# Ledger of designs, part 4: VHH binders against StAR-related lipid transfer protein 7, mitochondrial (STARD7)

Target 1, 216 residues: StAR-related lipid transfer protein 7, mitochondrial (STARD7), of Homo sapiens (Human) (q9nqz5r112to327)
Amino acid sequence: FQSSGVQHHPPEPKAQTEGNEDSEGKEQRWEMVMDKKHFKLWRRPITGTHLYQYRVFGTYTDVTPRQFFNVQLDTEYRKKWDALVIKLEVIERDVVSGSEVLHWVTHFPYPMYSRDYVYVRRYSVDQENNMMVLVSRAVEHPSVPESPEFVRVRSYESQMVIRPHKSFDENGFDYLLTYSDNPQTVFPRYCVSWMVSSGMPDFLEKLHMATLKAKN

## First folded at step 17 (VHH)

Design j2 (from i3 with T59S)
Fold by ESMFold2, fold request of step 22:
Structure j2 (fold): chain B 216 residues (1-216), chain A 126 residues (1-126)
Amino acid sequence: as target 1 above (216 residues)
Amino acid sequence: QVQLQESGGGLVQPGGSLRLSCAASGFTFSDYHMSWVRQAPGKGLEVVSDISYSGGSTSYADSVKGRFTISRDNAKNTLYLQMNSLKPEDTAVYYCARDYSPEWDKWLRELGMDIRGPGTQVTVSS
């Protein structure tokens, strides 16, 4: 998610005035929607929308937490293993806060249009709490206006926490990924169904394979 | 450019009251969930209270329920914490934060707190 150093925030005209987030005492249940060998996937409805927040709990015993962390940050390696990437570039770095703004353009399966993301990310290794953290959030940036070629994903929040079984440099870890859309963004129902059935599972499996291939 | 400026702390006797304020600038205040977070001497951060962007939903840590009240004035870009029946255990530096994690598990919530100000010291001593 957005951490210190971000200079821009997306406007949310409908969210500011009409969101169901104003209701007192709301509680939504997590529903398990996938249970695979290496990960479990839950979702929780976002009140007032057809969208979900997703949570993944995963575990691997054949790669190190540091390998898994670094593969996710390495944009040049991402372009090599992810054939869906059209463009992936860092458009701004804040060396004081450690935040980066990226522009990511990716294919989606036919017949879906290609999507682009402008997001800020921040990452850290927390040795005191023995974990690694990656957070991302959609933002607007004046250098990357919307283009008619792509569907701009305006709602994107992601957090991953990686906890070693032993150390950062030994095989074995758990991770917890939380991912959500903006609750006020209109997102077609077929995109939501595709995300559960193919998008998230395929990404996680490809990420694991890319991490294995990057072992050193 | 984003600024959060806390004020209203001080020295108070047990059972006393304080009202903290947080002046926000450099962003659209009414777009953000907000929180108060405190750090007691020698301790980690504790999320004290959260409030939704409109002020319609609030939550509190168990340690302060019934004694503290969070509120906001979106017209004045200001967040408040009314603290009543103060105890020595409430002694801490208090920060306001943009809250990106209001629905996350407790151990993850500090990672979603965007703290920008120096905080305001609250000292409760007998």
Scores: ipSAE 0.000, ipTM 0.156, lowest interface PAE 12.2, mean pLDDT 77
Fold by ESMFold2, look of step 18:
Structure j2 (fold): chain B 216 residues (1-216), chain A 126 residues (1-126)
Amino acid sequence: as target 1 above (216 residues)
Amino acid sequence: QVQLQESGGGLVQPGGSLRLSCAASGFTFSDYHMSWVRQAPGKGLEVVSDISYSGGSTSYADSVKGRFTISRDNAKNTLYLQMNSLKPEDTAVYYCARDYSPEWDKWLRELGMDIRGPGTQVTVSS
């Protein structure tokens, strides 16, 4: 899943949108930009652009790793709890590898236009390394050409690793989400700034709440 | 903030014994699996032993099985490694680690988040 597909929020005040510049060529190190109760957010500039790679480290103690993993895979449940979803469907599934191609169309908060994503995802439980992994990346698919109705998010890569504290079926885990924005993606500076301050935190909070509700 | 501090290393002759300890703070120690990980000179990191969060399950690298014993005291937030019949090839820096994997360690360290302590040197030499 693309972490920028979040609940509707008003854009931030214009003053906070100004001056969100890349660290041009100087820093290839992660910079913490948010430190919240349940997660920390870092970013690292992509050289020659105003775009960033992001990492989130989060911890939850009230849901199991398997519940958190499964909620992210359940497209029908996503449509129930995420009112911003316009369309979310599996276009193609490879039974051998378990990889899937999805088309996801989502509202963005006012005044941003709706965006769509075509991505392949893969997921696995790695018993040997004691982790669950979800990976996604943008692809092109002949059944889903670009439409002028939506802004196509053309390139990105996402990986989430979930590490249980005790076991996959007991409450408690840490996760690390990495989102790499490929230089082919075009986001205005105010959209990038909003994503960090509101978009990504809100998505992660909604995902946690949806996991809690599915647990019951 | 996770804090781990190893102690008990030193110089010992082949066939000797050492007991390493690791004091843990900044997290709920009894909720996490723990490991001892070592780095011999010029080598990569090797998992020596693992112990489950409760202490109910343990595992060992083949090279140390029967000679090393991992244990934990959850009331004292302390991890231990008893090393007997030491050999020159056991010479390494020994790290105490929380929920260790090579990739997890690398990814978190890039963010300034350590899951290993600074380590304690064990030298086995005649």
Scores: ipSAE 0.727, ipTM 0.869, lowest interface PAE 0.8, mean pLDDT 84
Fold by OpenDDE, look of step 17:
Structure j2 (fold): chain B 216 residues (1-216), chain A 126 residues (1-126)
Amino acid sequence: as target 1 above (216 residues)
Amino acid sequence: QVQLQESGGGLVQPGGSLRLSCAASGFTFSDYHMSWVRQAPGKGLEVVSDISYSGGSTSYADSVKGRFTISRDNAKNTLYLQMNSLKPEDTAVYYCARDYSPEWDKWLRELGMDIRGPGTQVTVSS
């Protein structure tokens, strides 16, 4: 009775196909966080940070691109319609480029300290590509030192592109606003919620209303 | 939601003609400038032709000038591209687009918004 020892061949180790995780820099997907009548808001995480970049796509049909553009350039008028502005001043102007350096102090939700921004602002009208562009970027300026009264936001970037439906002087346009900042605080979840729910949306609504009011 | 649908593409011999159509819906067609753009194999998107919202102004890429004609019927929400004297170099997928620019298209696509149709294939071959 020769017991034929069935040699259980050990299962060949499944070659761990080292999936070449091609670190294709996974372009972080935009997440829609708000859908309003006149605009939608998206966010995406900034790689290596706890911060988000925001993007707003909006459409208006009751004001012209030029009107909407001009209201945003009017610093004095903004002080009238934007209640969150504590201070907004042009501290330097470059006549050649048209660039301006601004000092902006704004209220933040209680109990957070007010924040101040020093940034360069540029604008352009591109007739060939049928767009208006507003760009802001944080800068340092020797005439605007940090104050213990305000938290200095050192990282700030904003870009708005306005695309007329018909022309710069006819009602109707789309716009795309891309925004990021580092308010130098770990935003409590409630602050993030504020930025998403009230900060940017309220600003845009007020901007629209201010534009309508300025037209009359 | 913006909807654009191209039609009229196909296979044609060099020197032949095609007429592309684009049906638009989901927006006020008469309020927007429209474009035809194309993508040839292994190449990027190229603007072929633009037309103003009223149809009163048109522009063409140098490569198609004198051969292609863009037009629109706002009452029918339709964009057209008449293509004459077709060349092998015109072989591409052709897209109709609302108020097209490369940057604008890119940004909106990142948000899941489309301002171009799915495209129609045009092949010019002997």
Scores: ipSAE 0.689, ipTM 0.860, lowest interface PAE 0.7, mean pLDDT 90
Fold by OpenDDE, fold request of step 22:
Structure j2 (fold): chain B 216 residues (1-216), chain A 126 residues (1-126)
Amino acid sequence: as target 1 above (216 residues)
Amino acid sequence: QVQLQESGGGLVQPGGSLRLSCAASGFTFSDYHMSWVRQAPGKGLEVVSDISYSGGSTSYADSVKGRFTISRDNAKNTLYLQMNSLKPEDTAVYYCARDYSPEWDKWLRELGMDIRGPGTQVTVSS
């Protein structure tokens, strides 16, 4: 009578339910990616995407807030100083709100196709809070259909806040630009590098120079 | 880098007076508007007083109007707050701030940029 020793298999360790640490949406920290003389650039990953949001803090002391603000509103002047602009047109204006719908076509680095943006632009001067604000957001517009010639950027957001040091009409201000877009390209790590290394910094430098030229 | 350092806080009895000072460095002090901001226990930040870059214009919260006086010495890179007739409700950490607005402060802090000092404690109690 061979007593078949029932090998008590030790109870399988209860899978410790790794408590779903509530991914408290740890507000992704801004990473500084550039430090230049007149501005600093940060990026932050956009949750659920391979895209980044960018933020620029800059200071100028040789132009007024109003000059810098006005140059950004002048689409005709931008066509003169921004060589990347293929097309920039106001397609609609709301007289009541002052908002404008713009069609912007721009060169992208070779070999990428040019991109076009359709966006609404708004601006405000807040004297109480001592700031100027420029806001742009992508929109659809029936008068601007997609073209096979350009890649339509459907997600685009830009906000610039200008804070004068003294006044709107005296030299010196800080600005904060927050920017995000989806250029519909799997930006190889290389393209992200372009926006950070050349795109945004070059634009801001050109904008500053354009402002200086307009003053004279 | 912007550096602000508050001093002059302490314990005072109701009806007493304090003078706060803020030493500024790392920027052209005379080019910026300055503010005193305070935070009472369990409360948010409150603007106490503002002064223009030249010192020619000042503003005060209603709660401190007539009791507090903001001033600046641009040659010394120093901001002041004279506080008279202090009340228990004035108990707070007082901060010196450059070109302060709640939104601006928030956005810059997200980037690790400080436009406020570490603060000085003011306690008004019998």
Scores: ipSAE 0.844, ipTM 0.929, lowest interface PAE 0.5, mean pLDDT 91
Fold by ESMFold2, look of step 17:
Structure j2 (fold): chain B 216 residues (1-216), chain A 126 residues (1-126)
Amino acid sequence: as target 1 above (216 residues)
Amino acid sequence: QVQLQESGGGLVQPGGSLRLSCAASGFTFSDYHMSWVRQAPGKGLEVVSDISYSGGSTSYADSVKGRFTISRDNAKNTLYLQMNSLKPEDTAVYYCARDYSPEWDKWLRELGMDIRGPGTQVTVSS
């Protein structure tokens, strides 16, 4: 799973109103599917699909919010600690908006084909609202056509809000990660099951370890 | 599991005083900024006062500035609100909250994670 961000006063995720509608969609309850030491994982079905919206609440007291934020943005470091990454490159940068388009190619467990993502990300630090935000979503980009070697993931949106306990440069923070799928793209059920059992938990644990190793 | 329990509310005449307390457990109290948040009848939630994790920095809503004092005792895991010169418009349910924002509170409650206590009623009337 790929998390990135927005570098300005970020909007916060709204779990109840998506798709530019003035009314909330039908309410579905969040179901907890994992409860671990450092994080909890919930999911909520997307109506008419076998896909889910996911939410992670996590807490760490041994790294700073800024370290956690920066490790997620550092694509060269990501390639060193995430053995699943085949390719992770910035394709385009818009210096005016601060948006970046990335191409991410990652292994999936056998017998699943490797998958690739083309996504835009933004990230920001908001001192006034005491948070850091990373936002990303799938896009199409002419410089990265689909390859028969990989399964193109066309639908995802990721939003992470990080709230320091004390300050951005002292140990301790909570975070809330929301991952939403676009129901028009098909993820096989075994990929969805893998996401809960291995994919998300392993990624979050490795991210924590990578953050610890990056601190000085 | 975050646990917050407010106490010290009640009925008081205009001009009177009350002291609210909030007992905290289930988290490291001294690591978190804390707030008092109130809900008057028919109104939304209003942040009354904030205090930093150490107690070194405080802020107040304009409507209570000079009348209310927030404090904390990190050794006792307790948050306080001293309310003086009470007015009828101070009538509300008062909540103790951890790291409060309207969106954070809403999102976590949707997951079954409360960052506010059940509240204590303060009624200011003749």
Scores: ipSAE 0.711, ipTM 0.858, lowest interface PAE 0.8, mean pLDDT 84

Design j2 (from i3 with T59S)
Fold by ESMFold2, fold request of step 22:
Structure j2 (fold): chain B 216 residues (1-216), chain A 126 residues (1-126)
Amino acid sequence: as target 1 above (216 residues)
Amino acid sequence: QVQLQESGGGLVQPGGSLRLSCAASGFTFSDYHMSWVRQAPGKGLEVVSDISYSGGSTSYADSVKGRFTISRDNAKNTLYLQMNSLKPEDTAVYYCARDYSPEWDKWLRELGMDIRGPGTQVTVSS
């Protein structure tokens, strides 16, 4: 199992600690782009591209951390509450490590073709450090070759950290979601605008509603 | 929106005692675990002590065990650190923090979010 609490947000030159000036956060800073009741959204440019990495800080007091964690792992339930999902299936699960490979096919905003992702996910509950972690990243898998029906996303990373206020089974937590992908689009400005105006806010709202409904 | 304000620091002789307080607002204090964290001159942050949301569970760094006592008063939204038998190596800025974790604190600070107070200086010297 990967160490899931370690942030991978260096400026990307791994040789910086030998002789360059300190670039920890001073050159590439997070810009807040949304401030809502339940969450705040920031973005940071991905060097050499027109794309962004996104970060969400959110708080809920009406569901438990374990409920929020489990709803995100439940692929059959995801297909019921997320109308953008065309397919979502577990391709392979390593019983020893608990790692899973998934195939995810989703609508993208018109006129973009639907995209598909093949990714490995890992998840853990760390009582000692008072956190739950979900980590996903794009991989290739022999059982899921590219198809002409969909645009294969080859670069995708997601990390969600959930910190209980009290315990994993009592209401109340904060979470931090860090997310990026390369949707392979000729309209990167349109995709960025959509993510801020609709994509992320709608997803987070639907996830909260789905968690509440699964609770009851 | 979290607001934490430490007080009670100062100059004290070795072997002396000092009591730190932290006033909390902008969140439901009794719902959160709390921490005292310190930074000695030229050094990184060290977790001194943690206390659970109810006050029912505490932990201490080995360097302060038996000398320091963490406590909280949830009715007054206040965290405390009683420091006894102080030593020169206890000289540091002491921070009150909401459920401190090094990486969690770092990630939030990168976003301009502070879950630590501004700190109070403790100096142990003759």
Scores: ipSAE 0.748, ipTM 0.870, lowest interface PAE 0.8, mean pLDDT 86
Fold by OpenDDE, look of step 18:
Structure j2 (fold): chain B 216 residues (1-216), chain A 126 residues (1-126)
Amino acid sequence: as target 1 above (216 residues)
Amino acid sequence: QVQLQESGGGLVQPGGSLRLSCAASGFTFSDYHMSWVRQAPGKGLEVVSDISYSGGSTSYADSVKGRFTISRDNAKNTLYLQMNSLKPEDTAVYYCARDYSPEWDKWLRELGMDIRGPGTQVTVSS
């Protein structure tokens, strides 16, 4: 009667599934990089990239929200006051949504090649929440193929929110602009500096001046 | 820098009344719409009442309509909230806010900009 010793294999230690602490992607903090009279500029790194997202908070008291809003929608007028514009055309318009596809070609600092953008823009006026919104996003469009003459920027996003102090037709508003793009080139440090020091600030100043001029 | 400071909160019995005040500084008070918002325990921010920059227009949440009155004195840079017929459900921290919207507040806070005061506690309990 050979007592077959049932070797009780000790239960394999349950691998404590170390709970993957969901790396709640620590939303990178905004860093202020510029403080000017009419606006402040922040940046934050885009996770997994060498690129930055930018945010501008500004205030004007000498133009109306509607004036400032309308100038930004006027592509023909922009060609007159923005010297960096090589081409700016509406390629397609959707009457139902009010969305437009635009082809934008712009100068870049020498010796960099000019860049072109194909993007959809949408705007809205929200009276209930007292805001105007302008949104742009890069898209592909079959009628606007890439050209060897320009570097196509494939990633572009812009959002501007305008908040009237009083009303859409009275002077005074705050705005928040959030912007990111990938110009498909590692910007030399000097180019990054240019974007921060001259690119965006100069654009906003020119936009303001263009708005003032259009008012008169 | 925008500064808002609430006062007038406290403990009150159901059916009682409180008057909140908010002192504003660091901006042209008369140029901005103002709001009272509140946060109850375990709940999000709720807009209680809004008032236009001139005081000519007001709005209220349905939960407080007929009981609360928002007003402002632009000469004194002060916002008010008269709260009557208080209920236990009105228990919250009450904030004064400039040109408030949830999205706008969120975006500005991310930049270290505050458009709300530190708040005042209102407790309605028997």
Scores: ipSAE 0.759, ipTM 0.889, lowest interface PAE 0.7, mean pLDDT 90
Fold by OpenDDE, fold request of step 22:
Structure j2 (fold): chain B 216 residues (1-216), chain A 126 residues (1-126)
Amino acid sequence: as target 1 above (216 residues)
Amino acid sequence: QVQLQESGGGLVQPGGSLRLSCAASGFTFSDYHMSWVRQAPGKGLEVVSDISYSGGSTSYADSVKGRFTISRDNAKNTLYLQMNSLKPEDTAVYYCARDYSPEWDKWLRELGMDIRGPGTQVTVSS
């Protein structure tokens, strides 16, 4: 009766799953993607998406904060200087708050279809804190149904803060623009490049030129 | 790039006086409003005093009103803070800041743009 000695293999050490505690919400750092004469552009990824948020810091010394602010509120004038605008209309205005609902249709880079935005716009002048603020946010509106001709952008946010150097009516200010949208399509790598390389920069340059031309 | 450098901080007895200076470079100093802000241990940033770009207007926190005086020399690109009748509660790091607001400072710092200097320590103790 040969007693087969059952060699008790020692239990394999349980791999201590080092809990990667490092998943603390590392605030995604802003990456500079453009450095131009009058502004710099940063981007950061939006968590859980393939989208980016953008931030632009710029300075002008040849126009007043008020001039720059007013040009952005003038939708009719924008139709004249912004060639990408197909349609820009105020759909609704709240007289008490000054808020406006706008329908904006814009060209996108070929071969992409044009996009349309429905958004509420608000603006304020804060004299105490020496700033002007423009805020836009996507909304739905029953008077602006979706069209098969355009791709509706359902997520859109824009905030611009203007900081005068001296006063609202003297030349010189800094501005900070924060922007994000979801064009509902996977931008080909080419399109992402377009937004960064041409879209925002060209818009800001045109806006500056439009402000210079406007005798406001 | 905006550069601000504070000086003149130190240890002083209650009732004593200090004069802080801030040397500015990298921007047109005369075109910007300037501020002194401070941070006491365990507290947030507090605006101490503001001065307009021309030096024609000044403001002060209630806690320092009548004791502190902000001034500027635009020809020398220098901001000053005369501090008289110092109290223990004035103990803080004092920062020179260009066109300061808490939100603006925060947003620019996120981009790696500093509108404040490194600060100078002021300690008021018996």
Scores: ipSAE 0.865, ipTM 0.937, lowest interface PAE 0.5, mean pLDDT 91

Design j3 (from i3 with T59S K106A)
Fold by ESMFold2, look of step 18:
Structure j3 (fold): chain B 216 residues (1-216), chain A 126 residues (1-126)
Amino acid sequence: as target 1 above (216 residues)
Amino acid sequence: QVQLQESGGGLVQPGGSLRLSCAASGFTFSDYHMSWVRQAPGKGLEVVSDISYSGGSTSYADSVKGRFTISRDNAKNTLYLQMNSLKPEDTAVYYCARDYSPEWDAWLRELGMDIRGPGTQVTVSS
């Protein structure tokens, strides 16, 4: 609009976006909450919830990027090393796109009920950009309706980028994991504390150990 | 923890030469691919050249191919860029970067993690 003939005034200053990711989150919204030998953990509030998006930067020098990538894709091996998994099955694979839909059922700490996820995943090795990428997000699938046995997680996103130090087949890489799990009504505040104190750290350490064991 | 320090920039006439250096510390330099990245006034970042962790592979932007030479000395933890036949359009701040890609740089900077040094100014003018 112009100053002449305008039915309403120019936009007034609005404090309508405190905690907004689009402007403020780019500059100073990630808060580091853990700094360990092999990884650093940040979190950022999810607008309109009491939950966080998490980001991990990690480094390993004793396993290859390809080993680390493959361990995360191997659902049968995941069931062997991740004692929290109750069920992990590929429900559907799209031959054209290479996308897979999975049903994942996992323990959560007492007194929380077990949660289940229905998610699509894709993965690729990007030679041009020297990285491997794994992405997942929650979807609905007619073959896996909600069940009273489990608490369905409806808003789930995960992205991992792996950057080799030397090559995909030599030891040494950095990775960046972004993760959010946003079912506001079924994720109490004490479970948010658990994610930082146990959930994320324990998962990352078990993943590293599982990758080392697969190297043998 | 990662520290990169560029040097060797300055004012030079068209057709002149400069040699940039980058001192690296806080990481195992010989384990990482390295890049020279530049930003001309009012423009975005452009990858000038890349070199593999061992120095065995190099690549160059079309705009500098045949004029610039990237090299590294892993024993001295130092990255170099020899710039010959300089043109006014080479005027920029030149950054030394570890394992650079535009997305990776953006993601880590959002976390307060830097993979580039503060840069060195190169000005090519009569």
Scores: ipSAE 0.701, ipTM 0.855, lowest interface PAE 0.9, mean pLDDT 84
Fold by OpenDDE, look of step 18:
Structure j3 (fold): chain B 216 residues (1-216), chain A 126 residues (1-126)
Amino acid sequence: as target 1 above (216 residues)
Amino acid sequence: QVQLQESGGGLVQPGGSLRLSCAASGFTFSDYHMSWVRQAPGKGLEVVSDISYSGGSTSYADSVKGRFTISRDNAKNTLYLQMNSLKPEDTAVYYCARDYSPEWDAWLRELGMDIRGPGTQVTVSS
């Protein structure tokens, strides 16, 4: 009577499917990363990526909305005050829409290669809603092929809204800048810090100074 | 920090009048366009009236034109809305807002910023 010891295989632990409940499209909250005298900087992670979207809310009282707006459109003037610009050219202009395609080459922190951007730029002045809008978005253009000399940034978006305190031609306005790009690199932690602490803030400060200088 | 505080709301009968006030602080009041916006139950925000920074220009929604009057006292940092000939359709929460646009308000709120006060309830009922 050989008692066949029914080896009760312990029930395989039910893999607790930790329901990744986090997949509910919870709009990731903006995190404030910088609070300066003239602007505040927020970041938000882009879902499914290691990248961030940035927003800047700023206020100036010593320049007009129109001056600040015009300086940003002046590519030749930017080459003079922005030392990071290697190249900035309008390669195509649509007269009907006012859209421009630009090729922008910029220095990156050493030892990183320089990056180039091809993007369409559009701007509008909305008098009815009392705002100016500048929008840029990465595009491909057949006349600007990739070069081994630069790393092409294929994902780039920038939106700026300017809201006058009084009018387009009187000092004082608020602005909101929303920005994201994929520089096609894993930024070292120090580079991320640089972008947040120095890159954007320094650019905005230089832009402001350039605007002040242009006014005089 | 921008602070706006509405007052003067309440319950009134049709044909009655109310005067809303908004106390502003935390910014240079005289530098900004100001608005009254309202939200009725189950409806979105609607701009009721606008006033320029100097008070020299005003505008009104068609639904309130001739009945409501917006004004401001820059020395007192106060915005006003005189509401006459009130109708049941005017029942809403009324907000004071700085340099208001729906898009601008939405963006700033997403960032944890507020350009509107907490609002005051206006109820018009027999």
Scores: ipSAE 0.057, ipTM 0.507, lowest interface PAE 3.7, mean pLDDT 87

